# Designs tried in a protein design chat: VH-VL binders against Regulator of G protein signaling loco (loco). Part 18

Target 1, 177 residues: Regulator of G protein signaling loco (loco), of Drosophila melanogaster (Fruit fly) (q9vcx1r247to423)
Amino acid sequence: AALECRVIVGYLGTIEMPKQISHSSKLQTVRSCIRKLRQEKRQPTIVLMCITPDSLSLQSSSGGVLATYSSARLNFVSSSSESENRFFGLVTSAVHNTQIEEEYEPSAGSAAAAGHISISHSCHVFVIDTKLIEHAQHLQRAHEFRLQCTRDPISNLCLEFPNNSEYVVNLVRSMYT
Key: E = the ipSAE of ESMFold2; O = the ipSAE of OpenDDE; V2 = 0.75 times the mean of E and O plus 0.25 times the DockQ between their complexes.

## First folded at step 8 (VH-VL; framework fv_tezepelumab)

Design b56 (from A5 with heavy chain S30D)
Fold by ESMFold2-Fast, scan of step 8:
Structure b56 (fold): chain C 177 residues (1-177), chain A 124 residues (1-124), chain B 108 residues (1-108)
Amino acid sequence: as target 1 above (177 residues)
Amino acid sequence: QMQLVESGGGVVQPGRSLRLSCAASGFTFDDYGMHWVRQAPGKGLEWVAVIWYDGSNKHYADSVKGRFTITRDNSKNTLNLQMNSLRAEDTAVYYCARDSEYIFTDYGYYMDVWGQGTMVTVSS
Amino acid sequence: SYVLTQPPSVSVAPGQTARITCGGNNIGSKSVHWYQQKPGQAPVLVVYDDSDRPSWIPERFSGSNSGNTATLTISRGEAGDEADYYCQVWDSSSDHVVFGGGTKLTVL
């Protein structure tokens, strides 16, 4: 009855945007965030991404919920062709009530034009490990996450272990359009 | 298309000053950090300076620190390099280049768009 | 100060693979970028973040970076690949961009 997609991905991190992101610059923002987190060369955190019409959540192998984003907060998703379709970014938005800074000095700025409501953006970066091409490795990960592996007869891989980032991007877009 | 066009180069005597400019077009200038890189005749690339997208932070090569000043005017899509106390060793083609980082408070660490360069010759 | 070491020159026969090295202490912990410069022209980015390519650069160009050596690999070498090649890193300890000395590639 309910739509639910589950995929295993690597999580690299989240970047809080210093500027509000326009529609025309969202792809560029994702590209830059992917590059920045790749440059840190940290080991990705393996997570289960659960995609439903109401929310997108990230879960650890122990079943702990690491993050949940309601569908209203999901702003943009895209992969980057610059990175062999291994990486993708998810942009989330949050609404904030802005306050007048009573101790603000210097006072020459035009920030007051922002008003009482502002929107911030965060870019979350994920990676598809295409080196996990062996079905046995997918079964081990599925067991760790208590996930039933659905085998794709064309790719001979589990659907929960995609072999490119565009597949995950399309799953997210299809759920929230 | 994205373009960077340098100007202001020329022949100048040691100890004098020169101001280079770089005009940017085809992209949102105030979303990117900007670099100056130079190349002496027949020699390799040498980094000179970088400035953040909003002008709030700058870094300089040790060889030019205290003599050169990098600035930008986002309202005019222009990057500048003020070169004071010029020496023979400053003779080079000076390139303007865009940092790869987009709208962050840090640098992307490589240059993806380059100008064609402007020649600065410091001689007596 | 951090230094990058490149061989001054490398030669390759047409159709063969050229490998240009960039040596640096623990360079594998940094991101390495590569530029191609032809005579009288501005540098062109050919490889960034160790192994990624701009969309207009042929797949024959690839990169790797581990330990103390980064490598630019140009497979199926062509006459049009003749140029000076520079490696580059950002050294966060000094807040400096560092370039290698450059390698002249000759295709004979």
Scores: ipSAE 0.153, ipTM 0.680, lowest interface PAE 4.9, mean pLDDT 84

Design b69 (from A5 with heavy chain H59Y)
Fold by ESMFold2-Fast, scan of step 8:
Structure b69 (fold): chain C 177 residues (1-177), chain A 124 residues (1-124), chain B 108 residues (1-108)
Amino acid sequence: as target 1 above (177 residues)
Amino acid sequence: QMQLVESGGGVVQPGRSLRLSCAASGFTFSDYGMHWVRQAPGKGLEWVAVIWYDGSNKYYADSVKGRFTITRDNSKNTLNLQMNSLRAEDTAVYYCARDSEYIFTDYGYYMDVWGQGTMVTVSS
Amino acid sequence: SYVLTQPPSVSVAPGQTARITCGGNNIGSKSVHWYQQKPGQAPVLVVYDDSDRPSWIPERFSGSNSGNTATLTISRGEAGDEADYYCQVWDSSSDHVVFGGGTKLTVL
């Protein structure tokens, strides 16, 4: 069976997070990111989010792939409870070759040319809005913009995935139903 | 028990300097931006300055630009306001307040935790 | 130079609803926050982001914001609500926090 969840979401933006976020601060950090992007009061960009055990991808209304994140890069996800619209934030990690940080103490035993390697975290903010779904259903290929998940007949939630994608699928399903 | 305690207020003559401090406890100080807000006797609230969580950015009210400097020491959980070239119109209770935004302060500033205030009187 | 305008005073009878307005050009595009200040005390946040409340603030306090006017609504007014109320926004064009002039609420 192909474990897959496809949902229409509104995309508000992405905020790069501080270099270190503790386990205890993840929820507060996501809420801060949601608040910042909500306050811009911009019109969300309609995006199809496709979640599998191996990856989460974002597709434009024209069908082009905007971004793909492996499930290993899915660090945290949480919803906002402060507004009538259902907002959620998704934290992804990425490895970068960056300039040497100011706090970095250079060693004398430098190897062959190597950049400074750092891990960054980004918070992507989305909204689940029935008006966006109604709008997307008027676009050609509307069948690709409907929520599709393999459901567990007992819990009525999407099936379990073998990695971090499972949490995202279950959160999204709970917001729609 | 989140708490902010201001100190350093007093009576000073016009043209002189004064340094206010604010000691934070009960929360992770380095995660929040910090504000100074003042209130002249019998008047309303007037914003003075803000500093980001890591000290990387600062904004000032036009009335204090070039005279006041906001700084912080995250290792000591302390916010400071250096006030130079003081004027009679700087007479006010000065409040230290925590920015509501965790980590980021580049949009939608508001204050969720306030100190008790310290009185600054500028008179000859 | 962004300005928030509040009425200097508002009176309400016990058990009735008080409404305190905050006027500003296109204020509905900004997020409005409200503070309560009792004599001799520091301000207390009562409403943030137009309509959200801190967990320790009674549900009698609510807010709205659209067009050129934001409103703080206090239902079932009681003597303990007597205070000065200030609205506040962040003005991104000037990088300034802006406070309204304050409204004195009297419960008679």
Scores: ipSAE 0.085, ipTM 0.647, lowest interface PAE 5.6, mean pLDDT 80

Design b72 (from A5 with light chain K30Q; at its last look DockQ between E and O 0.10; V2 from the best seeds 0.00; counts 0 for: pae E 10.3 > 2, placed apart)
Fold by ESMFold2, look of step 9:
Structure b72 (fold): chain C 177 residues (1-177), chain A 124 residues (1-124), chain B 108 residues (1-108)
Amino acid sequence: as target 1 above (177 residues)
Amino acid sequence: QMQLVESGGGVVQPGRSLRLSCAASGFTFSDYGMHWVRQAPGKGLEWVAVIWYDGSNKHYADSVKGRFTITRDNSKNTLNLQMNSLRAEDTAVYYCARDSEYIFTDYGYYMDVWGQGTMVTVSS
Amino acid sequence: SYVLTQPPSVSVAPGQTARITCGGNNIGSQSVHWYQQKPGQAPVLVVYDDSDRPSWIPERFSGSNSGNTATLTISRGEAGDEADYYCQVWDSSSDHVVFGGGTKLTVL
């Protein structure tokens, strides 16, 4: 049967990333995106992140789906830093086909039109509200999102209200290895 | 333990300059915004300036704009306040304070760790 | 510019509840923070975001904010609570931090 994990996170925003970067470059770029959005001091949008083998989706408290990313588009996920464990970035990829249309074409023996493939990456930045760890503290949020809390049998804490960003990062990584 | 220690205060004539420093320890200085807040003798608190964690953005009270410059050196864990064209009304204890970065609502700026202050007296 | 108004002083008997007000136009739509300052000492944050406490502040300190008034409440007042108390907001329209004028709490 299908597995679904749900977590409450704050969405800060999305930044476009370089098209061609290595794994270590992705980490530094995610950290830069997090730092940039923190400077804006804007209020996070509280969303429900639903993580399934097929996709990762973001939902509002009103029940509207704000975004859905198929598993094929999920490229990379990482925390900000070890000393600050509330922020993480999720990188999605998109494939673009760009073609040039011409009124004139060369002689019949020439190929004039070819598709050009480009890949773009977007970094979506999120933050964890650690004040919501205790059950009494998150009851109103759970009600607003129509959640029934799922207790971790080991920690006895609610899985939907994580303690830190690394928990969510590892959850996403384990789903989309 | 988290500490902020101000230095550089003293007595100076109007129109002159002073530079205040604040040494931070016990936390990762480069992760936090920083403030200067002043308090004239027998009076209340007055905010002076804020600087973001990387120095990329700054805000000043109207009473000090154009005369004071807030800066930081993250490699030395220091916050500075350059005070030019000093006036008698600048006489105060100057505190440095750490900005709290809780952002789950638009809390704006508030200060969770304070230094003990350094006295600046502007008089002839 | 935005103005916060506090009474200059408040007195409370030991063991009784003190209430310190902070008035501002539509302050209920803003996040209000409170600081305690004892004589010769730096301010200490006691309440933030209207009603939240730092972990080191006793639960007998509490806050509320609605309409044009924010209130700091100190239950079971003690001599050690004698201090000046300041409310504070961030005024995003001017990009300024704004403090109230301060309230001297006396426990007698």
Scores: ipSAE 0.006, ipTM 0.560, lowest interface PAE 10.3, mean pLDDT 83
Fold by ESMFold2-Fast, scan of step 8:
Structure b72 (fold): chain C 177 residues (1-177), chain A 124 residues (1-124), chain B 108 residues (1-108)
Amino acid sequence: as target 1 above (177 residues)
Amino acid sequence: QMQLVESGGGVVQPGRSLRLSCAASGFTFSDYGMHWVRQAPGKGLEWVAVIWYDGSNKHYADSVKGRFTITRDNSKNTLNLQMNSLRAEDTAVYYCARDSEYIFTDYGYYMDVWGQGTMVTVSS
Amino acid sequence: SYVLTQPPSVSVAPGQTARITCGGNNIGSQSVHWYQQKPGQAPVLVVYDDSDRPSWIPERFSGSNSGNTATLTISRGEAGDEADYYCQVWDSSSDHVVFGGGTKLTVL
């Protein structure tokens, strides 16, 4: 039926990335973001992550939506390759238009009335930690967000996700094993 | 294979100058900050200096500030340390080392790849 | 200036666990890194960011860091583990790398 993967993660923070990121530098950039936020030694915020083919949402333990990213905004995902391998970074993209309002625009300046288009990238860092999950175990909704992915009722295997969401689901599944 | 090879060490008189070089291979040199670390005979590790990936920022240990200058040439994959006004206390094996993964404006703070070292002896 | 304190020497019997400490004021708020150096050789990174290991370092090496003490733990000690071990932090207030004085590990 409906494709969905739900999981409890710890959220460490978000870092804005350089405007121009080459494909070859994305992995290094994500690992550096993971490392920088880990070094801050702050306690992770427990977040409920819900991944569908159309979006990835982050929810508080009470169910309030903290953030939602359409699957089209999911640009890159990677974990640390080091022995812990508990941390991952999710890169989201956002298109920004600096627009001039229809009112107040110069009549002779069509180009001045046009928006400037820019693309930003943010790296969101998360941790999958058995102890963090155990601490969340007593929460009313924690049982609903144990690593749960839609399964085929006959084979009991996790169903494949379409769109960019499948990259995140596959990474999360691999880190929980 | 990532490799750092130091050169330029030798015996020099107090008050003179010496220039050390470090040749990097097997990784994208321009993506990493670089450190110089020294070790006097029978003593522990002592940090000397660091330079950012693009050369825009540098930091020095207080014991060498004003006497040593760290530079890099990203087109040649080389790191340099110009040592002026040398003292007996500067006698040490000098290692070049790659700073850990970092981006933006921060150093990675640890050294994951080290050279073999080059000996500098300041003596009469 | 920030100071890291290590014991000058630690001994361990083969197959037993060695623990090397690194003391510093509120060092648990710092990221601690550890290097192994054998005679005549360059240092080798064995633990970074308190507890992470480079992929080429055996699982026998682990680290922890809390309060005023960071610890490098070497389980199932081997003769090949004999070396000097150095802890290290980055002191952001002075923009300096700080090394501990080193600990000589003897396996006997």
Scores: ipSAE 0.396, ipTM 0.757, lowest interface PAE 2.6, mean pLDDT 85
Fold by OpenDDE, look of step 9:
Structure b72 (fold): chain C 177 residues (1-177), chain A 124 residues (1-124), chain B 108 residues (1-108)
Amino acid sequence: as target 1 above (177 residues)
Amino acid sequence: QMQLVESGGGVVQPGRSLRLSCAASGFTFSDYGMHWVRQAPGKGLEWVAVIWYDGSNKHYADSVKGRFTITRDNSKNTLNLQMNSLRAEDTAVYYCARDSEYIFTDYGYYMDVWGQGTMVTVSS
Amino acid sequence: SYVLTQPPSVSVAPGQTARITCGGNNIGSQSVHWYQQKPGQAPVLVVYDDSDRPSWIPERFSGSNSGNTATLTISRGEAGDEADYYCQVWDSSSDHVVFGGGTKLTVL
């Protein structure tokens, strides 16, 4: 049975990126996305992030699946900074087949409309709720999501309620690296 | 090291024109919006204009609208400010500054890198 | 037009905490940024997004923003902190950068 990791995080939003992101700019892109959403002072939506080797899914407290991403769609993940490790961004890719309907007049031969494959990127921004770190503090939330806490024997923290984004980032990185 | 260096300042008469330039180095210039900010002698900071990373959008302070034009050449890592119909009240040190925002956003938030400024004096 | 209001001057004794306020209508809903400017120098960003600080800025500098007032706090004031301080916002309604009038901080 593929090991499933579950973490409760706050979802701030998604920013669609119109341009292809270079490898060198991925970190900056994530930081900028985090900054933008923070400036908008959006209220986080609490979601359950389920991580398997093959997929990442976001679920609501009602049990509804909000989004699912295959590991192949995961492009990049990073925390905001070393000093601010509550926020992290996940960049996903999508492949679009833009059939350029060239209105070519019917007469000449079936030139196979070379579908231009375009790749788009989206940055999903999350935040760790530091108010939910202690077991006593997140009992209600755990119940809402029908979670049973798993205590880490080393940190004495519940794995489902991390105290920083590094744990989550590392889990996600393991999916595509 | 990120650096901005302004040039083109000087003394001009009212009604004349002046062109300021800002040379950027130490970062990917084409990824950032750029600002002009000015400061009259002994006065506070006054925002002048902003230009998007690709030049696709520009905004101006009301005090300079119709008279000033902000442009950029990403191939040369340069920001420019064309100032026409100059007035005495345009006398100031003019700073170029990098916007903190990355290319995918439509907002200018704050300025994290500043030049040393260039002095413009408009006097009869 | 959106307006930011700062006191023209603030004085603090060495080692004491200086607080510089920036007033604006519902400024708490906006992101406030702060710049330090010493005489003859260009402005330097000291606080951004209400309370975040560049890594090269001392921890003595902090920011808060709530209601109609943003505040720059400088703890353990030093002579080197003497400067003009400006608050700044981005006014999305007009697509303008707006600066406060500036506050001269004196450490006496």
Scores: ipSAE 0.278, ipTM 0.753, lowest interface PAE 2.2, mean pLDDT 90
ESMFold2 (binder alone), look of step 9: mean pLDDT 92; pTM 0.951

Design b91 (from A5 with heavy chain S100Y, light chain S51Y D52E)
Fold by ESMFold2-Fast, scan of step 8:
Structure b91 (fold): chain C 177 residues (1-177), chain A 124 residues (1-124), chain B 108 residues (1-108)
Amino acid sequence: as target 1 above (177 residues)
Amino acid sequence: QMQLVESGGGVVQPGRSLRLSCAASGFTFSDYGMHWVRQAPGKGLEWVAVIWYDGSNKHYADSVKGRFTITRDNSKNTLNLQMNSLRAEDTAVYYCARDYEYIFTDYGYYMDVWGQGTMVTVSS
Amino acid sequence: SYVLTQPPSVSVAPGQTARITCGGNNIGSKSVHWYQQKPGQAPVLVVYDDYERPSWIPERFSGSNSGNTATLTISRGEAGDEADYYCQVWDSSSDHVVFGGGTKLTVL
């Protein structure tokens, strides 16, 4: 039995960072990315987020996989810290081996050039649709995604439709630490 | 902790030039876009110019376009405004201000850290 | 050119709520920011992105933005709130920062 969690969220977009994100600046970066994509004031794309120990995947209602991020690429996750607690960002990283170009000419001989390791970061921004949770339209959405709702007997809420971003952030953190 | 200090203001005759500088401390200057905003005596705030964090893009108010040039030196944590062909209407306190956006873009330009301003008087 | 319109002055009694408006064509589609400026001092950001507050600003400051009007609301007005207040947007069509004309708040 694999640990697999599924949540329906709104996807607002991805910002590819022109700079490397330092450990101390990750929270600030996530907040900035959330701000930028909120300002576009566009309709979120409803996606199914599948969280396993090995990867995090985003799927469309048609069943197509939109993106997959291995656990090694999952760098940071945080909420917006706003009072409504509706937005969160996921930072993914990609590790690249680079060659110092400059005056080195690989075609001039040696196969081994001086190299270094660099990383790039992308911030993916999501929103929790509290209206769907409150009005039970989640049952229709679940059917569209071929998903069965798991109801909490006390709150009568579907676990696949989180009621705040903190829940999703904690779910992701618990899976990868 | 975070501080911006303007300098270079003074009294200058119409048609002359003046260069303003703004020294930044207490934050990573190269991570933020920067603005110049002015305020004529007894009047409201008027935006002058903005420069992206890496200097790759700049925008100017129509009233100063072609006369003023905004530049930055990230190695010295310094923002500059070169003001040419000065007019009486350019008389104002000039503030430098940091764009609040960490990953400076063309969305939602606004300012969270401001200097105390430097007075420029263009006398006839 | 995009224009923001503010009333020149607003008065509020101590302990009452002040509301300062900022009018603009379809301003609800833009993000509105608010600054407080006391005499002889630099402006201070009090509200950004319509309704967000910097952590050092009291919660009695709030904002809203819809349709053609954005509003800065200051509850429980205090003498220390006397200042000029400016609204501001970024107009992407012209690549300009636009300020409103400012509103003088008097607590009396």
Scores: ipSAE 0.013, ipTM 0.591, lowest interface PAE 7.9, mean pLDDT 82

Design b92 (from A5 with heavy chain D99H F104W, light chain S92R)
Fold by ESMFold2-Fast, scan of step 8:
Structure b92 (fold): chain C 177 residues (1-177), chain A 124 residues (1-124), chain B 108 residues (1-108)
Amino acid sequence: as target 1 above (177 residues)
Amino acid sequence: QMQLVESGGGVVQPGRSLRLSCAASGFTFSDYGMHWVRQAPGKGLEWVAVIWYDGSNKHYADSVKGRFTITRDNSKNTLNLQMNSLRAEDTAVYYCARHSEYIWTDYGYYMDVWGQGTMVTVSS
Amino acid sequence: SYVLTQPPSVSVAPGQTARITCGGNNIGSKSVHWYQQKPGQAPVLVVYDDSDRPSWIPERFSGSNSGNTATLTISRGEAGDEADYYCQVWDRSSDHVVFGGGTKLTVL
């Protein structure tokens, strides 16, 4: 009944996407986000990515949940266009419900309020690379993540780190499409 | 105006030691990995060693492993190569070169800034 | 150890296109970079990440990389293009930078 895959990835950051994006430009926008975050020279944060049919969650080295995205929020996933295929982008959506308050005093009487629904898209950029784990600071975190993968009965175990982003992209696509 | 200047080359007898230095200017030295590359007279380019931006990781060509040590001093913007147990086949012009971008996020390792080189001759 | 193979020399007539190849097992899965070196000078990066070009390098220089062969293409060859050209990859499995043996380009 329960299917779960866990993989250790490096997280580079998140870029908020333009509100009006055509379907035909989505892939190009993701590739642009990957390029921009690579150029920032940001050291990736090691996270454990837990993928189930219902959700994708990111956990810190201490086991704390950093983010959880339900399957309904997962809109697009794609690898970088580079030859080494180490990077991938995950696009999530978020619904923002805002109440626009009129000039009426909040503590007195009835105010006419208009609900505003806005949908935003964010591109989260990740890298698959064992070099991050070879760094002295990240070796201990990688070991702790491996221990977390073996503590629960799982049909699919993260016994090895994937050697390119294609593995993770295909896994996400297979669960959500 | 990014610049790398090598120094410390010279003539040395087999079995002796030399220390090469590379002075960096015009960019934030501590943001970049650094390489040493050599070229024997009339021969091609041969990679020697790399050091991460913070000095935490190093890699060496098999031909120099155990004899050469790459180090850096980010407070002085300098890269060093300590060469021990020198052999005739170590005779070459030695270049220092800057790794293209931040080494932890860039897997297309290329060298975009090069020094002019310093000549090391191992001869009796 | 990973090996890159280049022809030792290539000749091109002025105004014609020169093509310098770099052979390597499954090199299309790696990023290939190209350097130009003139006598007595340090190498200069001319193409990086297979096909990208530094802004100071003329558009006559281009690159490609697929399967087992990467190629540096120099269109409208000029006397000033005479140099040794080296291809280079990062071999992740060994943590080594690997250079090809170099190709001498002659314009005549």
Scores: ipSAE 0.006, ipTM 0.481, lowest interface PAE 12.9, mean pLDDT 78

Design b93 (from A5 with heavy chain S30D D99L D106E, light chain D52E)
Fold by ESMFold2-Fast, scan of step 8:
Structure b93 (fold): chain C 177 residues (1-177), chain A 124 residues (1-124), chain B 108 residues (1-108)
Amino acid sequence: as target 1 above (177 residues)
Amino acid sequence: QMQLVESGGGVVQPGRSLRLSCAASGFTFDDYGMHWVRQAPGKGLEWVAVIWYDGSNKHYADSVKGRFTITRDNSKNTLNLQMNSLRAEDTAVYYCARLSEYIFTEYGYYMDVWGQGTMVTVSS
Amino acid sequence: SYVLTQPPSVSVAPGQTARITCGGNNIGSKSVHWYQQKPGQAPVLVVYDDSERPSWIPERFSGSNSGNTATLTISRGEAGDEADYYCQVWDSSSDHVVFGGGTKLTVL
């Protein structure tokens, strides 16, 4: 069957990024976004993150899809060791087509209009709630998401309830590398 | 290692022009925006201008807007500041500095690598 | 016309904690950066984005930012910490970098 990894994480929010972004700045981008959203002290939204070769999706406890990012949009993923391995960020891209000039008129009978292609980036920040590893909270969350736990025989922990952000980052990297 | 070296400073009369240059080495210049910051003798730091990594966006302090022009030549790893209509108040050490790797609407714009500075004296 | 206010001087005894403040209207909604400048030298970044520290800066340096005040904290003060310290923000409403007036730290 198709490869699919599922993990329960907390979603803190998304930061839209300005036009200036260099390829070398992605790690700093993630670190800055984690820092900013941590400062807001917002209650995380618990989501099921489904990671497949084609896409990464976020689902609610009722099975509703909150967001889907195709593999082509997944630009960068990283955790921050400075945040006790609890937080990670995902950078996604989106392509937009705009008119070069508002006053530029396309020729009649032509499908070709002068277009301008721009790329935007968003950084999505997630947190690992290590308290979900406690038996009572773990079972409650699994029931809410209709999730059957895959236990690691060595640690006796459910793989769907990770205890650090590095584990999730490695799942995402392995799927899209 | 990463280095910024300013040049072009000197003594100039009020109303004249001067061009400062900053040579970058040890990092990928094309990936970073750049700042000019100045410091008058015995006074604090005053921001002058910033330019994005590709030269597409520029911002200036109100005191220099319309008189100074920030430019860059990515093929030569060089940042420039063209200073026109110089005033006594422009007398300062001018530093070039590297813009933080990423900027947000309310975050970033810090300077992590600085040059040693070049002295500009505007006097009669 | 955003303004950052710093005390002109702060003193600390060796081994004690120094605190340098940076005041600004609703500064807690902005990201604050801190620079150290020793006599005759270029400034050095010591804290960025409120509380982050470059890898080459000692853990004794930390920062916080909330409400109308940001603070640079230097634990276990040393003679080598004597310098001028500047806070800095980006003001998106004016598209300007703003520096504080600077604080001279003396370790007595």
Scores: ipSAE 0.006, ipTM 0.520, lowest interface PAE 10.5, mean pLDDT 81

